# VHH binders against IgGFc-binding protein (FCGBP): the designs that were tried, part 17

Target 1, 184 residues: IgGFc-binding protein (FCGBP), of Homo sapiens (Human) (q9y6r7r2070to2253)
Amino acid sequence: AECQAWGDPHYVTLDGHRFNFQGTCEYLLSAPCHGPPLGAENFTVTVANEHRGSQAVSYTRSVTLQIYNHSLTLSARWPRKLQVDGVFVTLPFQLDSLLHAHLSGADVVVTTTSGLSLAFDGDSFVRLRVPAAYAGSLCGLCGNYNQDPADDLKAVGGKPAGWQVGGAQGCGECVSKPCPSPCT
Below, E stands for the ipSAE of ESMFold2; O stands for the ipSAE of OpenDDE; V2 stands for 0.75 times the mean of E and O plus 0.25 times the DockQ between their complexes.

## First folded at step 10 (VHH; framework vhh_enristomig)

Design h2 (at its last look DockQ between E and O 0.55; V2 from the best seeds 0.00; counts 0 for: pae E 3.4 > 2)
Fold by ESMFold2, look of step 10:
Structure h2 (fold): chain B 184 residues (1-184), chain A 117 residues (1-117)
Amino acid sequence: as target 1 above (184 residues)
Amino acid sequence: EVQLLESGGGEVQPGGSLRLSCAASGFTFSWYAINWYRQAPGKQREWVSTITSEGSTYYAESVKGRFTISRDNAKNTLYLQMSSLRAEDTAVYYCARDFYESGYTYWGQGTLVTVKP
C-alpha cells in the first residue's frame, strides 16, 4: 500500500482515507505504534512542513526515514540530494545490503530490503510504500493500515495535528493572514 | 522550468473593471495554492489574494468584496476579476507560486494596472 502527501498538502493514507492538513510542525507520517511485527524492521517516517510565503497553506519541506539506526533525509531545500545522518551522500547510494537510494526523474527514491519505499520529488510530493507485513500495526498521518479508511485518524480524535512530534516553538501559529482552519 | 505569465492589465477609470490572467507551466498547477501580489511605484510588493488547490479563496482586506480570484486547473490558468477599481489599486500585478520559505522563487513578469483619476 502507498501513503501520499502532495501539494498544499493533500494526504491519502495507506487505507485510502483522504484529508487535507496545513500544519507547519514536524509530524509522524508512519511508524509501528508499539514496535514492529515479528520479523519486520522498525522504522519511523516524519515530515517537517512549512509555509512558503502565504499562511493559507503549507507544504512538505522534508521527510526523514529512521531505520537501521540511520537517519535518511530528503528535502525541498536541496532537491535530488540525500543526507544520511546529516551528511550528503553521492547517488546512487548503498547501505550494505540493507537499502539503496537513487534518482528517478525529480524523485530521490529510497528502498529497503524489508520492502519499504520512500520517494520525494524535492518540492512537495512524498510517497511511502509499506509492505503488508505491517498491516494493523502503524500510527501516524498515514493511518493504521487496517483497510478501513474511516478510522485512520481515530487515535487523534480526527485531528491530524495530534501526530505532531516536533517543530520550532510557535509552529502551527498563524503569523499573517490568511490563516486556514485547522491551523490550531 | 516554472513559468507564470500575467496578462490583462491596462488603463481604466475609477469604478471600472479589469480581468487579469496568469498562465502557468512547468509544474502541476492543480496541486498548489497560487497568489496575486501587487507593487505600486515606490512601494513594497504586497499580498492581494490566494486561491488554494481546492478553491478556497483569501483576500487582503483592502480588496475584499471588489476582487475575485479564481482558477481553471484544466487550462493551468489563474484569474483575478477586479471591480470597483480605485486609484490606490494602480500597481504592477504579479502571479506567484510560493517556493521554499518566503515564496519569491516563482514570480511572473507582472502586468500593469493603471486607474486614472
Scores: ipSAE 0.347, ipTM 0.713, lowest interface PAE 3.4, mean pLDDT 86
Fold by OpenDDE, look of step 10:
Structure h2 (fold): chain B 184 residues (1-184), chain A 117 residues (1-117)
Amino acid sequence: as target 1 above (184 residues)
Amino acid sequence: EVQLLESGGGEVQPGGSLRLSCAASGFTFSWYAINWYRQAPGKQREWVSTITSEGSTYYAESVKGRFTISRDNAKNTLYLQMSSLRAEDTAVYYCARDFYESGYTYWGQGTLVTVKP
């Protein structure tokens, strides 16, 4: 299944639940809740969102995949580039026989041999494909992957902000309107 | 490549109306909030209005009740309907998709609005 985030920002979970979320912190996009299923790799995908032009809206600034004891970061601040463990690498990039990263149009695509795939267009469009082996075992903005879109955000009481895992002081979501005006 | 092209500027009398347009290309227009900014001579650029991808609208206090931001996703076009124009509204008006902390921003070239008798 595939989870998507795009724009300011819109989400569609692995189960097809759609929601909008204007948080400006760092959030868990997807990870096994209590360790990976037997035989599957552990992984963590996080997104860092930011304001762009308005205090009322946010966009995905960066997405980070933690897997195989490595950190892979894609960012709108460096489109079409990949940072591994804090160091820029040349694309295409190969991590042993386990992981491959390459350019596809505007996207940097990171794919594991097990079927996990992360793509980022260097702007706002994130796509995370997760193998069926993780069904029912996931947490984060992408939902629990149990084929029930109605309970995808249940773990956080229906509030995506509950998946915050970091962020700068003062980060958050504008929940009351009108929102503050953008800084110039 | 992201491109924004403003149009509709011109000279208008105080109390008059003017409609600006911003033609967008190079990205999925409907995904993004779009903003209007303006810069008066000798002054810093200031935020005017924002419309989100969902259609929510926000305005600077100085233009609230007089300006109306709207969008046509089918035409990839942003609009700013200005009414009850004042001398202090004289400025180059810019549309912008977003701002980056690094300073990278997608701007149009701007369109000049001059309000004078």
Scores: ipSAE 0.429, ipTM 0.741, lowest interface PAE 1.1, mean pLDDT 92
ESMFold2 (binder alone), look of step 10: mean pLDDT 85; pTM 0.855

Design h3 (from f4 with D30S E101S E103S D106T; at its last look DockQ between E and O 0.56; V2 from the best seeds 0.00; counts 0 for: pae E 4.0 > 2, grease 24.7 > 24.2)
Fold by OpenDDE, look of step 10:
Structure h3 (fold): chain B 184 residues (1-184), chain A 118 residues (1-118)
Amino acid sequence: as target 1 above (184 residues)
Amino acid sequence: EVQLLESGGGEVQPGGSLRLSCAASGFTFSWYAINWYRQAPGKQREWVSTITSEGDTYYAESVKGRFTISRDNAKNTLYLQMSSLRAEDTAVYYCARDFYSESGYTYWGQGTLVTVKP
């Protein structure tokens, strides 16, 4: 299944639940809730959102995949580039026989041999493909992957902000309307 | 390549109306918030209005109640309906889409001149 984020920003979970979320912090996109299923790799995907001129909307600034004791970061601040453990690497990139990263159009695509795939277009479009082995075991904005879109955000009471895992002081969601005016 | 092309500017009398358009290309228009800015002669560029991908609208206090921002996603076009125009509305109007804020990178059009005078 595939989870997507795009624009300012829209989300569709692994189960197909669609929601909008204008948070400006760092959030868990997807990870096993209580460890990976037997035989599956542990992983964590986080997104860092930010305002882009307007205080009314946010966008994905970066997406980070933690896997195999490495941190892989894609960012709108360096489109078409990949940082591994904080260091830029040349694409295509190979991490042993387990992980491959390459350019595909505007996207940097990170793919594991186990079937996990993360793509980011360097602007706002994030795609996370997760193998079926993780069904029912996931947490984050991408939902729990149990084939029921109605309960995808239930773990956080239906509030995506509940998946915050970091962020700068003062980060958050504009919950009161109208939102602050954009910076001039 | 992201492109924004403003049109519809011109000369208008005080109290008059004018409708600006911004044709967008090179990105999925419907995904993004789009902004109007303006720069008057000898003044700094200022924010005018924003419309989100969800259609939420925001306005500078100076134009609130007089200007209406809208979008047609099917046409990849942003609009600014201006009414009750004032001399102080004279400016080059720009449509803009932000990229990443830390660097201040923004996609800008070439602008369209609006002149309000008797």
Scores: ipSAE 0.789, ipTM 0.884, lowest interface PAE 0.6, mean pLDDT 93
Fold by ESMFold2, look of step 10:
Structure h3 (fold): chain B 184 residues (1-184), chain A 118 residues (1-118)
Amino acid sequence: as target 1 above (184 residues)
Amino acid sequence: EVQLLESGGGEVQPGGSLRLSCAASGFTFSWYAINWYRQAPGKQREWVSTITSEGDTYYAESVKGRFTISRDNAKNTLYLQMSSLRAEDTAVYYCARDFYSESGYTYWGQGTLVTVKP
């Protein structure tokens, strides 16, 4: 299944639920809620969002995959590049035999042998593919992966901002302009 | 490559109307909020209006009620309908997306000059 975030931003969860959300903090995109299922790799994917152009909308600034005790970050601030633990690396990149990152057009694509895949186009388009082994075990903006789109935001009361995990003080506040409501 | 081409500027009398257009290419236009900015001689650039990908519109207080932003996603075109023009509206008008990138600049058009004669 594939979770997507694109544009200003639109989201589609692993279960096909669509929503828009304009927060400018850091948010959990996807992670196993209580550790991974047996035989599946643990991971955490977070997004950091920002305003661009007008203050009325936000966009995905960066996405970070934490896996194997490493942090891999893709960002609109440096398209077509990858930071591993805060340090730029040359693409294509290998982390042992378990993780590979490469360029595909505008995308930086990070893949594991277990089938987890993260791509970011250096602008706004995030794609996260998650193997079926994680079904029913996930939390975050990408939903719980239970094949029911109607309950994907239930854990946060229908409010995507409930998945905030970080961000600068005052993130989400208007800057001298009315801000639109977050989507639910 | 991202490309934004403004047109429709010109001279107009106070109280007059003018419609600006911005042709966009090199990105998926329908995904993004698109903006109008303006820069009067000797002043800093200022935000004028935004339309989101969902069609929600926002305006600077100085133009609210006089300007209407719209978009045609099938034609990748942004519009600004300007009415009740005033001398202080004289400026070069720019359409823009992507305020921030590694390159350090927003994608801007060339601009189109609007002059409101006294």
Scores: ipSAE 0.302, ipTM 0.676, lowest interface PAE 4.0, mean pLDDT 84
ESMFold2 (binder alone), look of step 10: mean pLDDT 83; pTM 0.838

Design h4 (from f4 with E101T E102G E103D G104K Y105W; at its last look DockQ between E and O 0.56; V2 from the best seeds 0.00; counts 0 for: pae E 2.5 > 2)
Fold by OpenDDE, look of step 10:
Structure h4 (fold): chain B 184 residues (1-184), chain A 118 residues (1-118)
Amino acid sequence: as target 1 above (184 residues)
Amino acid sequence: EVQLLESGGGEVQPGGSLRLSCAASGFTFDWYAINWYRQAPGKQREWVSTITSEGDTYYAESVKGRFTISRDNAKNTLYLQMSSLRAEDTAVYYCARDFYTGDKWDYWGQGTLVTVKP
């Protein structure tokens, strides 16, 4: 299944639940809730959202995949580039036989041999493909992957902000309209 | 390539109305919030209005109640309906899409000049 985020920003979970969320912090996109299923790799995908001149909406600044004791970061601040453990690497990039990263159009695509795939277009479009082995075991904005879109955000009481895992001081969601005026 | 092209500017009398358009291309228009900015002679560029991808609208206090931002996603076009125009509304008006590449945060058009004078 595939989870997507795009624009300012729209989300569709692994189960197909759609929602909008304008938080400006760092949030868990997807990870096993209580450890990976047997035979599956542990992983964590987080997104960092930010304003881009408008205070009314946010956008994905970066997406980070933690896997195999490495951190892989894609960012709108460096489109078509990949950082591994904080260091820019040449694409295509190969991490042993476990992981491959390459350019596909505007996207940097990171794919594991196990079937996990993360793509970011360097602007706003994030795609996370997760193998079926993780069904029912996931947490984060991408939902729990149990084939029920109605309960995808249940773990956080229906509030995506509940998946915050970090962020700069003062980050958050504009929940009361009107939102602050955009900065010039 | 992201492109924005403003049009509709011109000279108008105080109290008059004018409708600006911004034609967008090179990106999925309906994904993004789009903004209007303006820059008067000798002044810094200032935010005027924003419409989100969901159609929520926001306005600078100076134009609230007089300007209306809207969008036609089918036409990839942003609009700014200006009414009750004032001399202080004279400026080059820009439409902009939020983005980040390096040190650049916005895609800007070339702008369209609005002149309000008797």
Scores: ipSAE 0.731, ipTM 0.863, lowest interface PAE 0.7, mean pLDDT 92
Fold by ESMFold2, look of step 10:
Formats: sequence, C-alpha cells, structure tokens
Structure h4 (fold): chain B 184 residues (1-184), chain A 118 residues (1-118)
Amino acid sequence: as target 1 above (184 residues)
Amino acid sequence: EVQLLESGGGEVQPGGSLRLSCAASGFTFDWYAINWYRQAPGKQREWVSTITSEGDTYYAESVKGRFTISRDNAKNTLYLQMSSLRAEDTAVYYCARDFYTGDKWDYWGQGTLVTVKP
C-alpha cells in the first residue's frame, strides 16, 4: 500500500483515507508504534513541514527515514540529494544489502530489502510504500493500515496534529505576518 | 523549471477595473497555493491575496471587497480581478508561489505594472 503527501498538503493514508493538514511541526508519518511484526524491521518515517510564504498552507520540507540505526533525509532545501546520518552521500547509494537509494527523474527513491520504499520529489511530494507484513501494526499520518479508512485518525481523536513528534518551539501556533490573518 | 508570467496591467482612472493574469508552468499548478503581491515605487513588496489549492481565498484588508482572486487549473492560470481602483493601488503586481525572506526558492513572476491615475 502507498501513503502520499503532496502540495499544500494533501494526504492519502495506507487505507485510502484522504485529508488535508496545514501544521508546521515535525510529524510521524508512519511507524510500527508497538514494535514491528515478528520478523519485520523496525522503522520510523517523519515529515517536517513549513510555510512557504502564505500562512494559510504548509508544505513538506523534508522527510526522514530511520531504519537499521541510520537516518536518511530527503529535503526540498537540496533536491535530488540524500543525507545519511546528517552527511551528504553520492547517489546512487548502497548500504550493504539492506537498502539502496537512487535518482528517478526529480525523485530520490530509497528502497529496502523488505520492500519499503520512500520517494520525495525535492519539492512537496512524498510517497511511502510499506509491505503487507506491517498491516495492522502502523500508526501516524499514514494511518494504521487495517483496510478501514474511517479509523485512521482515531488514535488522535481525528486531529492530525496529534501526530506531532517535534519541530521548532511555537510551531503550529499563529505566526504574525502581513499576509492572511494568522488567527481567527 | 518554475515559471510565472503576469499580464493585464495598464493605466486606469480611479474607480476603474482591471483583470490581471498569471500563466504558470514547470510545476503541478493544482497542488500549490498561489499569491499576488504588489510593490509601489520606493516601498516594500506587500501581500495582496492568496488562493489555496482547495480554492480558499484570502485578502489584505486594503483590497478586501474590491479584488477577487481566482484560478483556472485547466489553464494553469491565476487571476486577480481588481475593481474600485484607487491611486494607492498603483504598483507592480507579482504572481508568486513560494517566498522566504533572505532564503532560496523564491518563485516570482516578472511583474505587470498597474497605474491608477491621480
């Protein structure tokens, strides 16, 4: 199944639930929140979002995959590049037999031996594919992967901001700007 | 590459109307909020209006009720319908997708001049 975030932003979960969410913090996109299924690798995918002028919307600035005790980050600040543990690497990149990262058009695509795939177009478009082995074990903005779109935000009371895991102090609050009214 | 091209500026009498257009290319237009800004001679650029990808609209207080922002996603075009124009509306008008003061990744058009005669 594939979870997507794109534009200013729109989300579709692993279960097909669609929603929009304009937060500017760091959010959990997907992880096995009570540990991975037996025999599956643990992972965490987070997104860091930002305003790009207008206060009315946000965009995905970067996405980070934590897996195999490494962090792999893709960002709009440096399109078509990859940081591994905070250091730029040359693409294509190989981490033993565990994962591979390469360019595909505008995308940087990271794939793992287990079939997990993360792509980011260097602008706003994130795609996360997870193998069926994780069904029922996931949480985050991408939902719980149980084939029922109706309950994907239930763990946070229907509020995507409940998946915040980080961000600059004051993120998600009103920010004074001369553009549209910051609060209502 | 991202390109934005404004058109439709010109001279108009006070109380008159103009329609500005912004042709966009090099990105998926339907995904992004698009903005109008303006800059009068010797002044800083100021925000005028925003339309989101979902069609929600926002306006600066100085233009509210007089200007209408819209988008035609089939033509990748942003519009600003201006009415009841005043001398203070004289400026170069810019179409913009992203901006960060002092940072990279600002996507601005070249601008179109609107002159409202005194």
Scores: ipSAE 0.456, ipTM 0.754, lowest interface PAE 2.5, mean pLDDT 86
ESMFold2 (binder alone), look of step 10: mean pLDDT 80; pTM 0.805

Design h5 (from f4 with D56S F99L E103S D106K; at its last look DockQ between E and O 0.62; V2 from the best seeds 0.66)
Fold by ESMFold2, look of step 12:
Structure h5 (fold): chain B 184 residues (1-184), chain A 118 residues (1-118)
Amino acid sequence: as target 1 above (184 residues)
Amino acid sequence: EVQLLESGGGEVQPGGSLRLSCAASGFTFDWYAINWYRQAPGKQREWVSTITSEGSTYYAESVKGRFTISRDNAKNTLYLQMSSLRAEDTAVYYCARDLYEESGYKYWGQGTLVTVKP
């Protein structure tokens, strides 16, 4: 299944639920919140969002995959580049037999032996594929991966801002009107 | 590769109307909010209007009720219909997706001059 975030922003979850959310903090996109399924690798994917002039909307500035005790970050601040543990690496990049990353047009694409695939176009478009082994075990903006789109935001009461995991001081505040909508 | 090109500026009498256009290329236009800004001589650049990817519109108080922002996603074009123009509306009008320095200012147009005669 594939979760996407794009534009100002639109989201579609692993279960096909669509919503819009203009938060400007750091949010959990996907993780196995109660531990991964037996034999599956643990991971965390977070996004950091930003305004880009207008206060009415936000955009995905960066996305970070934590896996194999490493941190891999893709960002609109440096398109077509990858940081591993805070250090820029040359693409294509290979981490032993665990993971590789390469350019595909505007995208940086990270794939892992655990079956995850993460792509970011250096602007706003995030795609996260997770294998079926994680079904039922995930949480975050990408939903719980149970093939029921209706319950994907239930853990946060229908409010995507409940998935905040970080952000700069004052994130989420209305700097000037119009203020972002927190949902739909 | 990104380009934003404003057009439609000109000289107009008070109370008149103009329609500005902004042709966009080099990005997926229908994913993004697009904005109009303006800068009068000797003044700071100010936000005028925003239209989101879903079509929601927002206006500065100084232009509300007189200006209408719209977009045609099939033509990758942003519009600003200006009516009841006043001398204080005289400015260079800019089309922009991203205004802030971190984007390298590449989503910012060259501007089109609107002059409302005294």
Scores: ipSAE 0.543, ipTM 0.779, lowest interface PAE 1.9, mean pLDDT 87
Fold by OpenDDE, look of step 10:
Structure h5 (fold): chain B 184 residues (1-184), chain A 118 residues (1-118)
Amino acid sequence: as target 1 above (184 residues)
Amino acid sequence: EVQLLESGGGEVQPGGSLRLSCAASGFTFDWYAINWYRQAPGKQREWVSTITSEGSTYYAESVKGRFTISRDNAKNTLYLQMSSLRAEDTAVYYCARDLYEESGYKYWGQGTLVTVKP
């Protein structure tokens, strides 16, 4: 199944639940809730969102995949590039026999041999494909992957902000409408 | 490449109306919020209005009730309908997806001049 985020920002979970979320912090996109299923790799995908001139909306600044004791970061601040453990690497990139990263159009695509795939277009479009082995075991903005879109955000009471895992001081979501005027 | 091109500026009398357009290309238009900014001579850039991808609209207090932001996603075009124009509305108006910030984002056009004078 595939989870997507795009624009200001729209989300569609692994189960097909659609929602919008304008938080400006760092959020868990997807990870096993209580460890990976037997035989599956552990992983964590996080997104960092930010304003880009408007206080009304946010956009994905970066997406980070933690896997195999490495951190892989894609960012709108360096489109078409990949950082591994904080260091830019040349694409295509191979991490042993486990992970491969390459350019596909505007996207940097990171794929594992186990079937996990992360793509980012360097602007706002994130795609995370997760193998079926993780069914029912996931947490984050991408949902729990149990084939029930109605409960995808249940773990956080239906509030995506509940998946915050970091962020700068003062980050958050505009809760009360209208939102503050954009800074100039 | 992200491109935004403003048009529709010109000279108008106080109390008059003017409609600005912004043609967008190089990105999926309907995914993004688009903004209008303006900069008067000798003044700092000022936020005017925002329309989100979902169609929500926001306005600076100085233009509320007078300006209307809208978008046509089929045409990849942003609009700003200005009415009851005032001298203080004189400025170069910019269409912006992302502003130049410390983050380095800068997706906005060259602007279109609006002059409100008798």
Scores: ipSAE 0.814, ipTM 0.896, lowest interface PAE 0.6, mean pLDDT 93
ESMFold2, look of step 10: ipSAE 0.532; ipTM 0.770
ESMFold2 (binder alone), look of step 10: mean pLDDT 84; pTM 0.842
ESMFold2 (binder alone), look of step 12: mean pLDDT 83; pTM 0.838
OpenDDE, look of step 12: ipSAE 0.791; ipTM 0.884

Design h6 (at its last look DockQ between E and O 0.59; V2 from the best seeds 0.00; counts 0 for: pae E 2.5 > 2, grease 25.8 > 24.2, SAP .679 > .668)
Fold by OpenDDE, look of step 10:
Structure h6 (fold): chain B 184 residues (1-184), chain A 117 residues (1-117)
Amino acid sequence: as target 1 above (184 residues)
Amino acid sequence: EVQLLESGGGEVQPGGSLRLSCAASGFTFSWYAINWYRQAPGKQREWVSTITSEGDTYYAESVKGRFTISRDNAKNTLYLQMSSLRAEDTAVYYCARDWYPSGYEYWGQGTLVTVKP
């Protein structure tokens, strides 16, 4: 299944639940809730959202995949580039026989041999494909992957902000309208 | 390549109306919030209005009740309907989309609005 985020920002979970979320912190996009299923790799995908001038909306600044004891970061601040453990690498990039990263149009695509795939267009479009082996075992903005879109955010009481895992001081969600005016 | 092209500017009398357009290309227009800014002669650029991808609208206090921002996603076009125009509304008006290759927004070339008797 595939989870997507795009724009300012819209989300569609692995189960097809759609929601909008204007948080400006770092959030868990997807990870096993209580460890990976047997035979499956552990992983964590996080997104860092931020304002881009307007205080009314946020956008994905970066997406980070943690897997195989490595951190792979894609960012709108360096489109078409990949940072591994804080260091820019040349694309295509190969991590042993486990992981491959390459350019596909505007996207940097990271794929594992196990079937996990992360793509980011360097602007706002994030795609995370997760193998069926993780069904029912996931947490984060992408939902629990149990084929029931209605309970995808249940773990956080229906509030995506509950998946915050980090962020700068003062980060958050504009919950009361009107939101602050954009800065010039 | 992201492109924004403003049009519709011109000279208008105080109390008059004018509609600006911004043609967008090079990105999925419907995904993004789009902004109007303006810069009067000798003044700093100021925010005017924002419309989100969901259609939520925000306005600077100076234009509330007089300006209306809207969008047509099918046409990849942003609009600014200006009414009850005042001399102080004279400025070059820009549409802008947020972008971070360098930390700056995408801007058009602007369209001049002159409000004078």
Scores: ipSAE 0.600, ipTM 0.819, lowest interface PAE 0.9, mean pLDDT 92
Fold by ESMFold2, look of step 10:
Structure h6 (fold): chain B 184 residues (1-184), chain A 117 residues (1-117)
Amino acid sequence: as target 1 above (184 residues)
Amino acid sequence: EVQLLESGGGEVQPGGSLRLSCAASGFTFSWYAINWYRQAPGKQREWVSTITSEGDTYYAESVKGRFTISRDNAKNTLYLQMSSLRAEDTAVYYCARDWYPSGYEYWGQGTLVTVKP
């Protein structure tokens, strides 16, 4: 199944639940929160969101995949580039037999032996594909992957902000009210 | 690749009306909030209005009740209907997708609105 975040932002979970959320902090997009299923690799995907002028909306600035004890980051601040453990790498990139990253048009696409696929267009569009082996084990903005879209935000009481895992880097704020424009 | 083209500016008497348009291309227009800004001679650029991808609208206090922002996603076009124009509305008006103090910005060339006293 595929989870998406795009625009200012819109989300579709792994279960097809659609919602909008204009947070400006770092959020858990997807992870196996009680450990991965038997034989599946553990991972964490987080997003960092930002305002881009208007304080009424936000956009995905960066997305980070943690897997195999490495951290891979895609960002709107450096489109068509990849950082691995904080260091830019040449694309196409291979991490042994575990993971491959390449350019596809505007996207940087990361694929793993575990079957995950993460793409970011360097602007706002994140796509995370998660294999069926993880069904029922996931949490985050992408939902729990249980084929029921109605319960995907249940763990945070229907409030996507409950998936916050860190602060924002945009205007330096994690507040739910607009700041003056332009950002000072 | 992102392109924003403003039009509809011109000269008008106080109390008059104008409608500005912004033709957008090079991105998925319906995904993004789009903004109007203006810059009067000798002043910094000033936020005027925002419309979100969902159609929610926001206005600067100085234009509230006089200006109406709208969008037509089928035509990739943003509009600003201005009425009850005043001399202080004289400015170059810009259509903008993104703006922040550093990083990437998308702005049009601007269209001049002159309100003759």
Scores: ipSAE 0.442, ipTM 0.752, lowest interface PAE 2.5, mean pLDDT 85
ESMFold2 (binder alone), look of step 10: mean pLDDT 82; pTM 0.829

